VHH binders against F-box protein At1g11810. Designs and how they scored, part 23

Target 1, 377 residues: F-box protein At1g11810, of Arabidopsis thaliana (Mouse-ear cress) (q9sa94)
Amino acid sequence: MTTTMSTLPVVLVDEILARVPITSLRSLRSTCKKWEASSKTNLVGGKATARKSSHVGFILIGDKICSMKLDLNGGDDFVDTSVNQVSAFDGFAISQLFHCDGLLFCISNNHYSNYTLMVCNMYLGETRLIQNRSLFESYQNFCSYAFGYDSSKNRNHKILRNNSVSGGYEIYSLKSDSWKDLNVDLEKSIHLWRLGSVSLKGNAYFRVIKVIEEGVWEYNLLCFDFTRESFGKLLSLPFESLGDEGEGIMVISCVRDDHLAVLYQRDTLGIWISTEIEPNKVSWREFLQVDLATLDGFPDVFIAGRFIVDEEKQVVVVFGQETELDLNHGNAFIFGRDGYFTSFTVGDAPPEDFTSYVPSLVSLQIDKTGKRKARDD
Short names: E, the ipSAE of ESMFold2; O, the ipSAE of OpenDDE; V2, 0.75 times the mean of E and O plus 0.25 times the DockQ between their complexes.

## First folded at step 6 (VHH)

Design m6 (framework vhh_ozoralizumab_d1; at its last look DockQ between E and O 0.39; V2 from the best seeds 0.00; counts 0 for: pae E 6.0 > 2)
Fold by OpenDDE, look of step 7:
Structure m6 (fold): chain B 377 residues (1-377), chain A 123 residues (1-123)
Amino acid sequence: as target 1 above (377 residues)
Amino acid sequence: EVQLVESGGGLVQPGGSLRLSCAASGFTFSSYAMYWVRQAPGKGLEWVSEISGSGGSTKYPDSVKGRFTISRDNAKNTLYLQMNSLRPEDTAVYYCARSIKVGSETYHPFDYRGQGTLVTVSS
C-alpha cells in the first residue's frame, strides 16, 4: 500500500506545516488537498505562539509504530501527550525502528522466519522494501543495525548490518539499491547492542560493551562513519560503568540533531550531553544528576529504556522498558534540577526508539533507467 | 579458559525426543544469556532458543516453539535443550553459545560457541 501524505498523523502534518517556510507552503499545498486544507487553517494564527517546547516524533510501542507529541508545558498540567498509531505500517509487526534525516528504517519480524526491511519517507509517503541477501536472512535476529548517510552532496542513505555469529558486516546503499560486503571488524572484546544504534549527523553511534576481563565489562560508545564506512575509536563516557550484569544501564539519545546524550542509571541517574562529537572524539558536559532514592513516588523497580532531553525546560523525560520484573505500563518520569520530579503515562506500553521527526525530500523511488526502446527504424 | 561442551546428540526417529546438554566452564555462567543454535547441512546457522542469565526469560522461533524447551541449571553450569516431536528438518549440528546480557539487553556477537553435537532425525 503506497503510503500517501494523507496517511500521516494529523499531529505530524501540523508540525511539518509549522516548520515549513512560508515560501515553501505553496509547494506543499499543491501536493495534497488535505495539506492544503490544514495549511489554510494554521496560516491564520500568525501569532508567534511562544515556541512551546514540544517534541514530535515516531515511537515504537510493542510492534506498532506510533506518532507521539509531547508537550512539556509549565504548571499543573506539565505534560500533554498524544500517541497515535501510524496506519502506514498496518500489517507489519515492527521489531526495530531507526530514524535518520527524516527517513525511517524499520525491521518487521514475522514469526522470526521472515524479516522485512523497509525504509519509509513519511513526508513523501514513500516506502522502499529492501531485499535481503540470502546469506544474512537466517541471521536477522542476531544482527545489529545502523542507519546513516554519507557526506556526498546528495546524501546517500545507508544501512549497516552485522552478523553476530560470523562478525561480518554489510552495507546497503539506497542510491544503488544494493548490498555490499564491508571488510570491517571489531576487537573481540567489543560487543554491540543487538537493537542497534542512534543516528547523528549521518553517523551512527552504538552502545557497546567492552570486556575488560572475563565477567567484567564497561560501557563505551562506538561510532560508525558512513562516509568512510568504518568504525571510529571507542569513545569514552563521562562516567565509570565497570561492572557485571545488572550494575548499570546506559541509554543514548539525540539532542536535536546536534548532540548525543547519554543516560546512566545505577543508584543515581546521570545525564550528559556531548559538547563536541566526532567519530573519534567526544567531549561531555553534565546536564543532570538525580539521586533516585530521594524521590518520592519513584518505583522500586525501574529500568530506563529511552529518554528525551529538553534543554529549554532543563528536564529529562525518561521512559522505562519492560523487564521480567516490571511490565512498565507506559510510565514515564520527568526529572529536573533541584529535585523536580513528576510522572505521567504514555499509552499502554513503554515507548521505544523515540526519534524527533524532520521532514525529508529524499525520494525512495528507484530510478528505473528507462530502457530506451530501440526505435525500430 | 571459557569452554562450552555440547552433548546428547544422536539418531532419533521422527516424533521422537532428545535432550541436549551444554557444560559451561571458565566463566560466571549466570551472567550470560545462553543460546542454542543449529546448522543444517548446506544451510546457515539458525537460532533455536534463548534463555536469560537468570533463566526467567526464554524465547523460541516459531519453527521450534511448543516442541523445544530451553532451560539452565546455574548451580551446575549447564544449559539444556529438551527437544520433543522431532522432525527431519530438525536434523542439524546443535551448538551452545553465550552472549553478554545486561538487564534485558543482549549484546553481540556471540563470543563463544561449542563444538556442537549432531542431531539426526530420520526414519
Scores: ipSAE 0.628, ipTM 0.830, lowest interface PAE 0.8, mean pLDDT 85
Fold by ESMFold2-Fast, scan of step 6:
Structure m6 (fold): chain B 377 residues (1-377), chain A 123 residues (1-123)
Amino acid sequence: as target 1 above (377 residues)
Amino acid sequence: EVQLVESGGGLVQPGGSLRLSCAASGFTFSSYAMYWVRQAPGKGLEWVSEISGSGGSTKYPDSVKGRFTISRDNAKNTLYLQMNSLRPEDTAVYYCARSIKVGSETYHPFDYRGQGTLVTVSS
């Protein structure tokens, strides 16, 4: 059945509010900007002051959304991780998670419907189900998504969808609760990574490749500007990526809500953070470079999937897999200066997504006029 | 140079069968996942089937599951689609396609090189 709009049952909304700790949500920016306050501790049996960095967000473990708090305490060897499943999404198998402006955009694979698109405000306990254009959308497995907002007074939040089969683009507006086709000028040699974009200051940044000739490509970044509804210029990366198919792994992440980070893994693991990032301009600085072959006890095979940068501690937390067959637990590594590394395990399955979270008062409620207009079409 | 050439289409009665072929050249065929995609008259492109580079995994939408079988012969650089129990709604131009792949990551859109092969199912 196709419906114009659906709402989650009241009991699920109540459970969303109950499961997310309000104190943790309110502390995120305070912890990052005033971290000395949270790092002051008194140790019984001795006087000590320890610095503490905390990272709070949502993580996808298997098909379940979990809240995660990662504490880097009083020294590089002290890691405290709290992971709690968010029961409000029980009954949904979540495949992708995006964050923008305190809102979560989730893609669910349900056995009654192949895909459900949801936008959630976890702080307010609000959810909006997004209507698909067709009952039988065979292309869901071949769509890429991006989440952002335009520069209008109250921010019109939007979802960009690219379809691999048609090559076409569509954009959804939360304000109008409708999809429209989008004509974009993108060179035929440019291809978007199917599973990833990162929201930053209302725009979305994509991993892309530019095909030079058959089997020869280079990594680039591309920004989609949700105000102009168009792509910017190709943005250069701080490493040499010209190569054949199968060479290297690139991952992108947000840092401090206003910077982009890139991780590039081959024989070394390099991390760079943007010094300037805009739709048509980027500048980079090197954050960390690790020669993986020099690390005693490091696994023979490790494939980076997601990462978190901690600039104060001068470390990076990398989530990944040691083999394609390791489905029993997720391995995470912390890399630092001078060959420092340590490991820990997160959950019973490899983490697929991580998104940092900042609460928002953005309402997902549709006014009565908008609801009536949507039904008339 | 990269080429994908579809063949095997034709006119068939409802309930009949056809086998489509796609001859690939100009790239390492066994390294790519391959796809069949169709376009019915006056409609958009619709995904029909997927096969991994090794042939070890296949996927289908519910509209063709149990009726269509995708296969490949990597020694011959050829992709196949066996279509059984054909219906009038299966009438379309059928295209084979590949995705750009870098390591384990796939990029889009699909790469189409041929003119397709027309399948007409009518009584």
Scores: ipSAE 0.512, ipTM 0.778, lowest interface PAE 1.8, mean pLDDT 75
Fold by ESMFold2, look of step 7:
Structure m6 (fold): chain B 377 residues (1-377), chain A 123 residues (1-123)
Amino acid sequence: as target 1 above (377 residues)
Amino acid sequence: EVQLVESGGGLVQPGGSLRLSCAASGFTFSSYAMYWVRQAPGKGLEWVSEISGSGGSTKYPDSVKGRFTISRDNAKNTLYLQMNSLRPEDTAVYYCARSIKVGSETYHPFDYRGQGTLVTVSS
């Protein structure tokens, strides 16, 4: 049984979103659908080699959400990019972006103590402002977030928040439009990184550190199960990590919404893809190993950020984090086997986040007093 | 016993300068990234600056970049914040805080924090 939902009161953020032209969102949906279809199609089947691969998603450049299409035109050094600022967000300075089930969870911060939480369905043109609890408003920059859904028939989408200062957890349910405190059992030696989670099959995977002794820690992977509303066991990584302050970089990403990928950077850049991934079990296969010191002309300082795996081309696209030494290189890199690499530029500054796009029919309105759109049935 | 003691706050005119200090004890100071945060009257806590354990990496929000400089002296277990070109909106209680930091990420920015020192910028 459907519940009628009243329109939200007019606020500055809500007023701006309510005025977004439908043609802009419809045009974005059509463009993303076209890009997705192009990346999946093998028109002839059985031909020797496809020379083009396409990746479609959303990316943060500065404080703006942009749609991105990335075409890898072959095994050669060809990259075509199409990056377009999403005008629906022009009134917001976005600091963080999460994707789950075709929905975007966005955090907007126009100064350091004032923030806005939003969930957006870019396909339906719906936006929902998530009300914060007063107790956590001032600590927004110290929170870690995860976005996912449970296994209920209609997928209740949820936001997990933990406060790195207090260690407390809370969970928001889109269905109930409410936050609740969550009691979790997690060893004090385990710390979640801010901005480190990705959603896969409704659950969130966190990059975490485990403190072994004073000044000695290692990376681990941890799943939050949104159905059980609890963490799983620490998941094994395919690499050994041992860090005395900033020694290695771990980044996680999704591959085709089916697998998790992990990047580990120390002396080398290693990428592995999961062959099996569940809240309490993981298996890995190696995808790529790159000795960065052997790359002629590669920047002296490089810190890996978000990345995209292209299994057909056997390359990885890595968005580098901000560095002082990018003057003669782009802000994104493609690495392949046997020392292959190239660079390209996505924007004036290194991208701060990236997530893939899939269309969604999930409605964000639960207390509508007016008529729903016919397509929501 | 972890302790952080801020000092150096006071009243200053707009455009003036002030230097804050934070004396640290009870832990291996050089192993921890350090933080300055502030709380303006009636507002929540706001990040002001951070510095890596070695002191080689610093970061600032746009509101203070170019005006504030964080530094540390690991031999003296002391954290500093040099504040120049002060504005009325910089009025706040300033706290130093310890965190565990890996790369650009911060953990436990308030695992331990001091009592704070008041900075007032007023004509």
Scores: ipSAE 0.021, ipTM 0.417, lowest interface PAE 6.0, mean pLDDT 73
ESMFold2 (binder alone), look of step 7: mean pLDDT 81; pTM 0.816

Design m7 (framework vhh_ozoralizumab_d1)
Fold by ESMFold2-Fast, scan of step 6:
Formats: structure tokens, C-alpha cells, sequence
Structure m7 (fold): chain B 377 residues (1-377), chain A 123 residues (1-123)
């Protein structure tokens, strides 16, 4: 009996997301037995029952963390979505959400100079509040963050912070519950987007620009390796962005927890998925290319914010805004093969972030005795 | 070459007023949002104010809201900070700053910063 939480049926994940903190072990065991019996009965019936794709995760709508389930139905073109506010965060205005290894890293700001950093395990119902350095009175919108873990046994989860006002880097360790200053050798021409890091295989990937000269730049990706505690080489993108050719929008996302996807929007919408991704190397394949001008009813202005790739259905779900002034509608679009296009509404405000949900057994309890295997003295 | 030069700092009594100026050169001033940031003795950097390229939008933290006013003169390539009802805790070196914004995304905020001007509020 070797079943991990990552192999749970979608219905169990939905129940856990709807009932944060987690449902009882009795309910979980009962549902697992039912799932096993159901799966075997369907197999004996000689029919496949999986005709829909389901995506479950956390979404940031305004300043609130919500659980989201998105069901993509087959030939009926029906989209079922459910969004529920997570009550564990009712006292917090959340500005940023990161995911790594089934843990959520959240940033809350109740004042421009003050912010609270939290790491949460939604499956275990545990939260760790992180001590911030009181001497860094940085407005959180001027800090870049990344969440990852090192290659040590049982993984030491870490947070990288760049305070762009001071120019310094620092790193937090979950195992030691402490910050340290980090000396980072990064070219002055390379600038990190403050809200663009994504965790993948323990490392963090940043959207960056390289300034060639005043008014001339290019998009690139940059990896921070949490084991070496250093940045890798600039990683190339599968599209050209050099110069001042229009206002292109670039978004990155994780696929299957082991690949990176990039979305680039201008007059077309392109999605590429990595075939190989390492701190100093990347290779890409095209997933989808959409000519936005050919789509009936597509808005004249659309700003992509986040996306989900569904490889089985050959579609991409893109969350965004129709204008910077349209803050009262949460629009999402589904793009697919052969000109397939549909839309739906997620909520009453545009989604600012989305992260897939994977249950984690990592404890956030602080062990001040140092009995656990740690690399530090 | 991007250059920012602050001026207007000095010694002032609590409750007094000062106006800071920042002369900008080496870039198209009206195309960039501008910032004032400060660093008090023995403390970290603190964001003080923000103004859009057109001057149509301004933002302030609660610590200075209602007391400080940011403004700009795009014809003179000059940024201003009007500071009223000054308090001892406003004592700091004040810096003029610019960030890089592309496609609405802000990269490495305060990538350009001047040498600063000292404001001392005492006695």
C-alpha cells in the first residue's frame, strides 16, 4: 500500500481545498477505498471514464487567496469553475503567492513599509511566520522574491530576496529559521522582474531583461540555484524580443512540475514548453500559436497575467485583463487547436496569480534543537 | 549617461518645511516614473514617494502622507519633494531615483539613484 498524496483523485484534492485546514483522516480513508473500488469496477466494465481535464490550485484574486477548481469538459465546450476564499488568510491582504514542493510562500502587506512573510502547508494546516529584517524598510513591491530548496537530504527550503532599493541579496533557510546576506555576482545590465519568479525542481526561474543600451533591451530567463546559492547563465527564449518592437507580454509557468512554459503575447499568442531545463541550459518546443486577430469576439486589448497548459486537451487557459481600468471583471480565455476559442469569468476581480496544488508532508514546526540533519554547523 | 543630482537639504526645526529638487539628465525624463527614497542614520532605505511620468498619479506611504508632496516639471527635467510638518524621524539622506519599466513590468526598482541630499530635523 504505497499511495502518495500526489496520486489522490481530483475529488479528494477538491475536498481538501474546500476545507482548509484539511479534512479528517477517516474521511480520507473512506474516500480512498471508494476510489479504489470505483476504478476497478470501471476497468472491468471495459470503458475509460476520464473524459475531462481538471486543474486544482490556489489563485490570488485582489488581495485574497482562493482555492480554484477548473473542469474542462469535452465536446460540449462546457467549463466548470469553482472559487472559494481560503479562511486561513482572512486577516491578511496578500500581494504575492509562490509555490514550491507543495508549500505556499505568501507575502502580506498592511502598510507600504511593513510586510509579513509566511510559508504555509495547506495539507497539514501549518503556517510559519518569517521574521523579517527590521532594518530593511522596503515597500514589498520593490523586492524580488524566489522560493526553492537545496539538494540536501529532506530538502532545505529557502527564500531568496533582492531588496532593489538597497541592491543587496539575502537568503532565508526554513531549517535554521534565519536570514543571511548573500554575495551575488550579477551583471549590472541584467534586471529581474520583481513579480516573475517560478519554482521548478527546487530552483527559481526569473523573467529578466538585459539592457544593451538606453532604450534597447532583450527578454531572457535567469535561474537561481538554491544548492549553489548563485545565479546561472542567461537562458534563451524561443522568440525574439530585442529592441523596442511593440509592447510584448511574457509570462512563465510550470508544467508537470518538471518543465517550464513561456507565453509571449503581441499580435499573436505563442506558448512554448521546455524539452530540457537546467540552471545553465534550456531547449524549447512550440505548444500552441494563436493569431488573435482571427478570433471572433476577442477583445481589442487583452493583457495576459497567468496561464495553465492542458497537454491532454491541447489547450491553454489564460487569465488576464481587457484593460488596466477594468478591475471589476476576471476574464479567462481558453485557446486550442483549429481556431478553438472560448471565454469564462473566474471572479469579480482579475486574477493576479495562480499556483497548482500538491499536498505536502513537510512540517513547518521549528526545531530549535538542531537534531534534524542540517548542512550548517 | 543617466545622472540624478539632488539638492535642497539642510537643517530645519521640527514643524518646519523644506523643498528638495532633483535635476535629471541622460534620459527622456517625461517617459519615466520617478521616486524619492530616504535612508535615516543607522537604518535601511525607505520609499518616500512616487510620481508617474505625466505627473497625473502620485503615491505615498502613511508615514509621510498629508505632509509630503511630490511633483515634477518635465520642461525643466526636475523632480521636487515638498516636505511640510517635518519631524525628527524625517532626518535622513534623501535620494532621487528612477526605475526601468517595460510593458508595464517594473525591473530592478531604483536602478538609477543620485548621491543624495541630507535633511536634518532637530532642536
Amino acid sequence: as target 1 above (377 residues)
Amino acid sequence: EVQLVESGGGLVQPGGSLRLSCAASGFTFSSYAMYWVRQAPGKGLEWVSEISGSGGSTKYPDSVKGRFTISRDNAKNTLYLQMNSLRPEDTAVYYCARTITIGGDTYSPFDYRGQGTLVTVSS
Scores: ipSAE 0.379, ipTM 0.661, lowest interface PAE 2.1, mean pLDDT 75

Design m8 (framework vhh_ozoralizumab_d1)
Fold by ESMFold2-Fast, scan of step 6:
Structure m8 (fold): chain B 377 residues (1-377), chain A 123 residues (1-123)
Amino acid sequence: as target 1 above (377 residues)
Amino acid sequence: EVQLVESGGGLVQPGGSLRLSCAASGFTFSSYAMYWVRQAPGKGLEWVSEISGSGGSTKYPDSVKGRFTISRDNAKNTLYLQMNSLRPEDTAVYYCARSVEIKGDVYHPFDYRGQGTLVTVSS
């Protein structure tokens, strides 16, 4: 199969950067409204909502974005899963998903040098295509991305991009619809993980490697503060990773929109949840430890990916890749206490990413003056 | 001490071929993904090719796909770039670079580069 890359003439770029309505998202809007309504019915004492073992979001299966609802019954071995491809993205091969403040930031690629960046509000059916500054600066194999917003009253949503080839940083502002170069002071021994930053309370958290000496490094966490437009202090992880090789698998995920969780896989699979998380400080508590070698029927090779923590049911749902399985099938695993585990199929290709989603009324429309508008409830 | 030493550059006519080599020392070569990166006169760095530590995976941008082939010999600690059907726009200093390969398909790109080798394509 041959795919022809589209060329965007300069005259079309301005038209594409304007808001594009997505009326074909009728069904997804309905789903998002149901998610919002469900959250509101569980509200107690004002703004205190519990998801009560129901999880909703977007999952990337192969190169396709799908909506997902997951209902967990814990120890009853029953999982009710609804996964539906979002047809509005049928023309896009999506490689990465980021969620912040009800907005999705998506990276689409058909070839390694021709990436499309887009921000979407699925609830409002709005999409903005973001102009790439140059092909070299848009190479995804050399770029780390983060999505967040500043603490101003009207929230300026921003995208951070680090280019590993140049070592440079740049930041995009939704309000100005423009990129600017950013001078960042980061210790030369600290290197950002290429993929998978997580947005939390407007800031972004990166997995990082701190190089101690040649061939010897440790894993750490680093926060980018979108208000200050700077990195915080290196944050400690609740496990020891010092070694000559990157054999351990580390994944981070957001919990209840206000805490961070970390998963570390080697011979065991450990999950920790932050008790305190700020740009310059973190504290952790252990949530779950699983000895993978003791699990009957567990695959010989499993690479953990994104995960969901359900504190009420005392389980974790892990999306990942099994190299022992046919590449046309994707499985997710649920791990719990006392060696409990089960699996379920999420699609006909391995899951690549997952992000939880909460609808919002943040508008992607550009004012005639170049300002963004927020819509009221 | 980590060293990467590129060689094989030179002057070649359009449509010609060159093979670049990079001799690596001071680290466990097979544990690192390797890259070729180029810089044309007056321009920024451009990615040319990548290869996994085992050699089982390779990637190229459209500008060189089908014309360039990256390979490695882990027993000799050597990286290669076979360049065919060369064009004037391929004129650049070519660098080999390494990155840390992390389980889970995460790479730490370009933590070290060599001094480079000049390739000039002209008639």
Scores: ipSAE 0.243, ipTM 0.618, lowest interface PAE 4.1, mean pLDDT 75

Design m9 (framework vhh_ozoralizumab_d1)
Fold by ESMFold2-Fast, scan of step 6:
Structure m9 (fold): chain B 377 residues (1-377), chain A 123 residues (1-123)
Amino acid sequence: as target 1 above (377 residues)
Amino acid sequence: EVQLVESGGGLVQPGGSLRLSCAASGFTFSSYAMYWVRQAPGKGLEWVSEISGSGGSTKYPDSVKGRFTISRDNAKNTLYLQMNSLRPEDTAVYYCARSIRVAGEKYHPFDYRGQGTLVTVSS
């Protein structure tokens, strides 16, 4: 199929947003923020405000996109979660989700083992199908993606792709609806892999490994700057991974739209949040350390996946995989201070991906009528 | 010092069979998982198969599952790909590659790749 502009049903957008307490456009920008006890609210209403944390996003269960709302209550013995399949993606088998600036970037398999790339604005009900420059076949496992935008006042949203027909990098511009080759040098000792990028402040941050010598590697972090269209310097991590080949699990996530979090699982599960994050500079602070072996009733095997940090409640929500058969009581765990943990169920299968969601007014409309194209060279 | 040398490519008719070999040297072969990857004319790299260091675990995409079989002989430092029921769309340069295991990931990067061997499936 050629790239076409399609408007998703308004009822789908309404259904998704109904899970978030949105009363104004200002509320849309803070959809994933925690409710707080406020003296201002008490002064206005004359009543104490119960404090509650709410998180909203999209999860990938199997090959289906679902909306999720997670409510965390202090002192309660359970958490409220709502998961609903998004019908507008019926007919698409989704393999990856990315979020940037209120837009979702999705990769889908079709019936002929070809990949379709889509960018969606769920708030406006707009979808853009992205035309590929080369033939795609199923199982492009060495193709890495990143989603971001340049820092101009008229933001140009862009997609970076590794491992193209050219053997290097390609960048797609939403503004021009076109791909171009990108000349980028990356040390041969640095390896990117699929599913390793997170969008933050318009740039993309990749999990990478750096090979130090034969059989010896370590985790690092690498930024792609969509304004300069180049990679930054390797960024240091707050844990030691050298010599742990095959044992440690590293995952990254976005916090408060302007900070990066890293999860590292070995014998313990550690969470750090950036205190400063720029393309060539990072500093970290420890958020949480959990000794998994001390948790009564915790599965013998756990593989951490995507996660959500709630700083006010001092907890982290971790989606992951368990190998214990017929005894699983939840597909996700909430870890807190002093050995606190609990679990809850999410859908009929473990989530394969998760992204937070904040609506935006970024338009995906393109000229399909054969009008004169803008000159950009 | 690390070397991977593929062989066994050639011209074959649709429905035919072919066996590829990869001779590895310069590292402890049995300690590494190995890949076969391919690149068809005008296309990007595509994963074809993966085998664990012990040979106890193998993975295939649906496009080749049931038709291709990856195997290894650790005593001979050799990787194999048996390709059956070949189709025109299997035409590609086939590379063997040394995998770097990354815990928690479904797909692993590779740090070394051979020069490749051409497989042409044509009537």
Scores: ipSAE 0.529, ipTM 0.761, lowest interface PAE 1.7, mean pLDDT 75

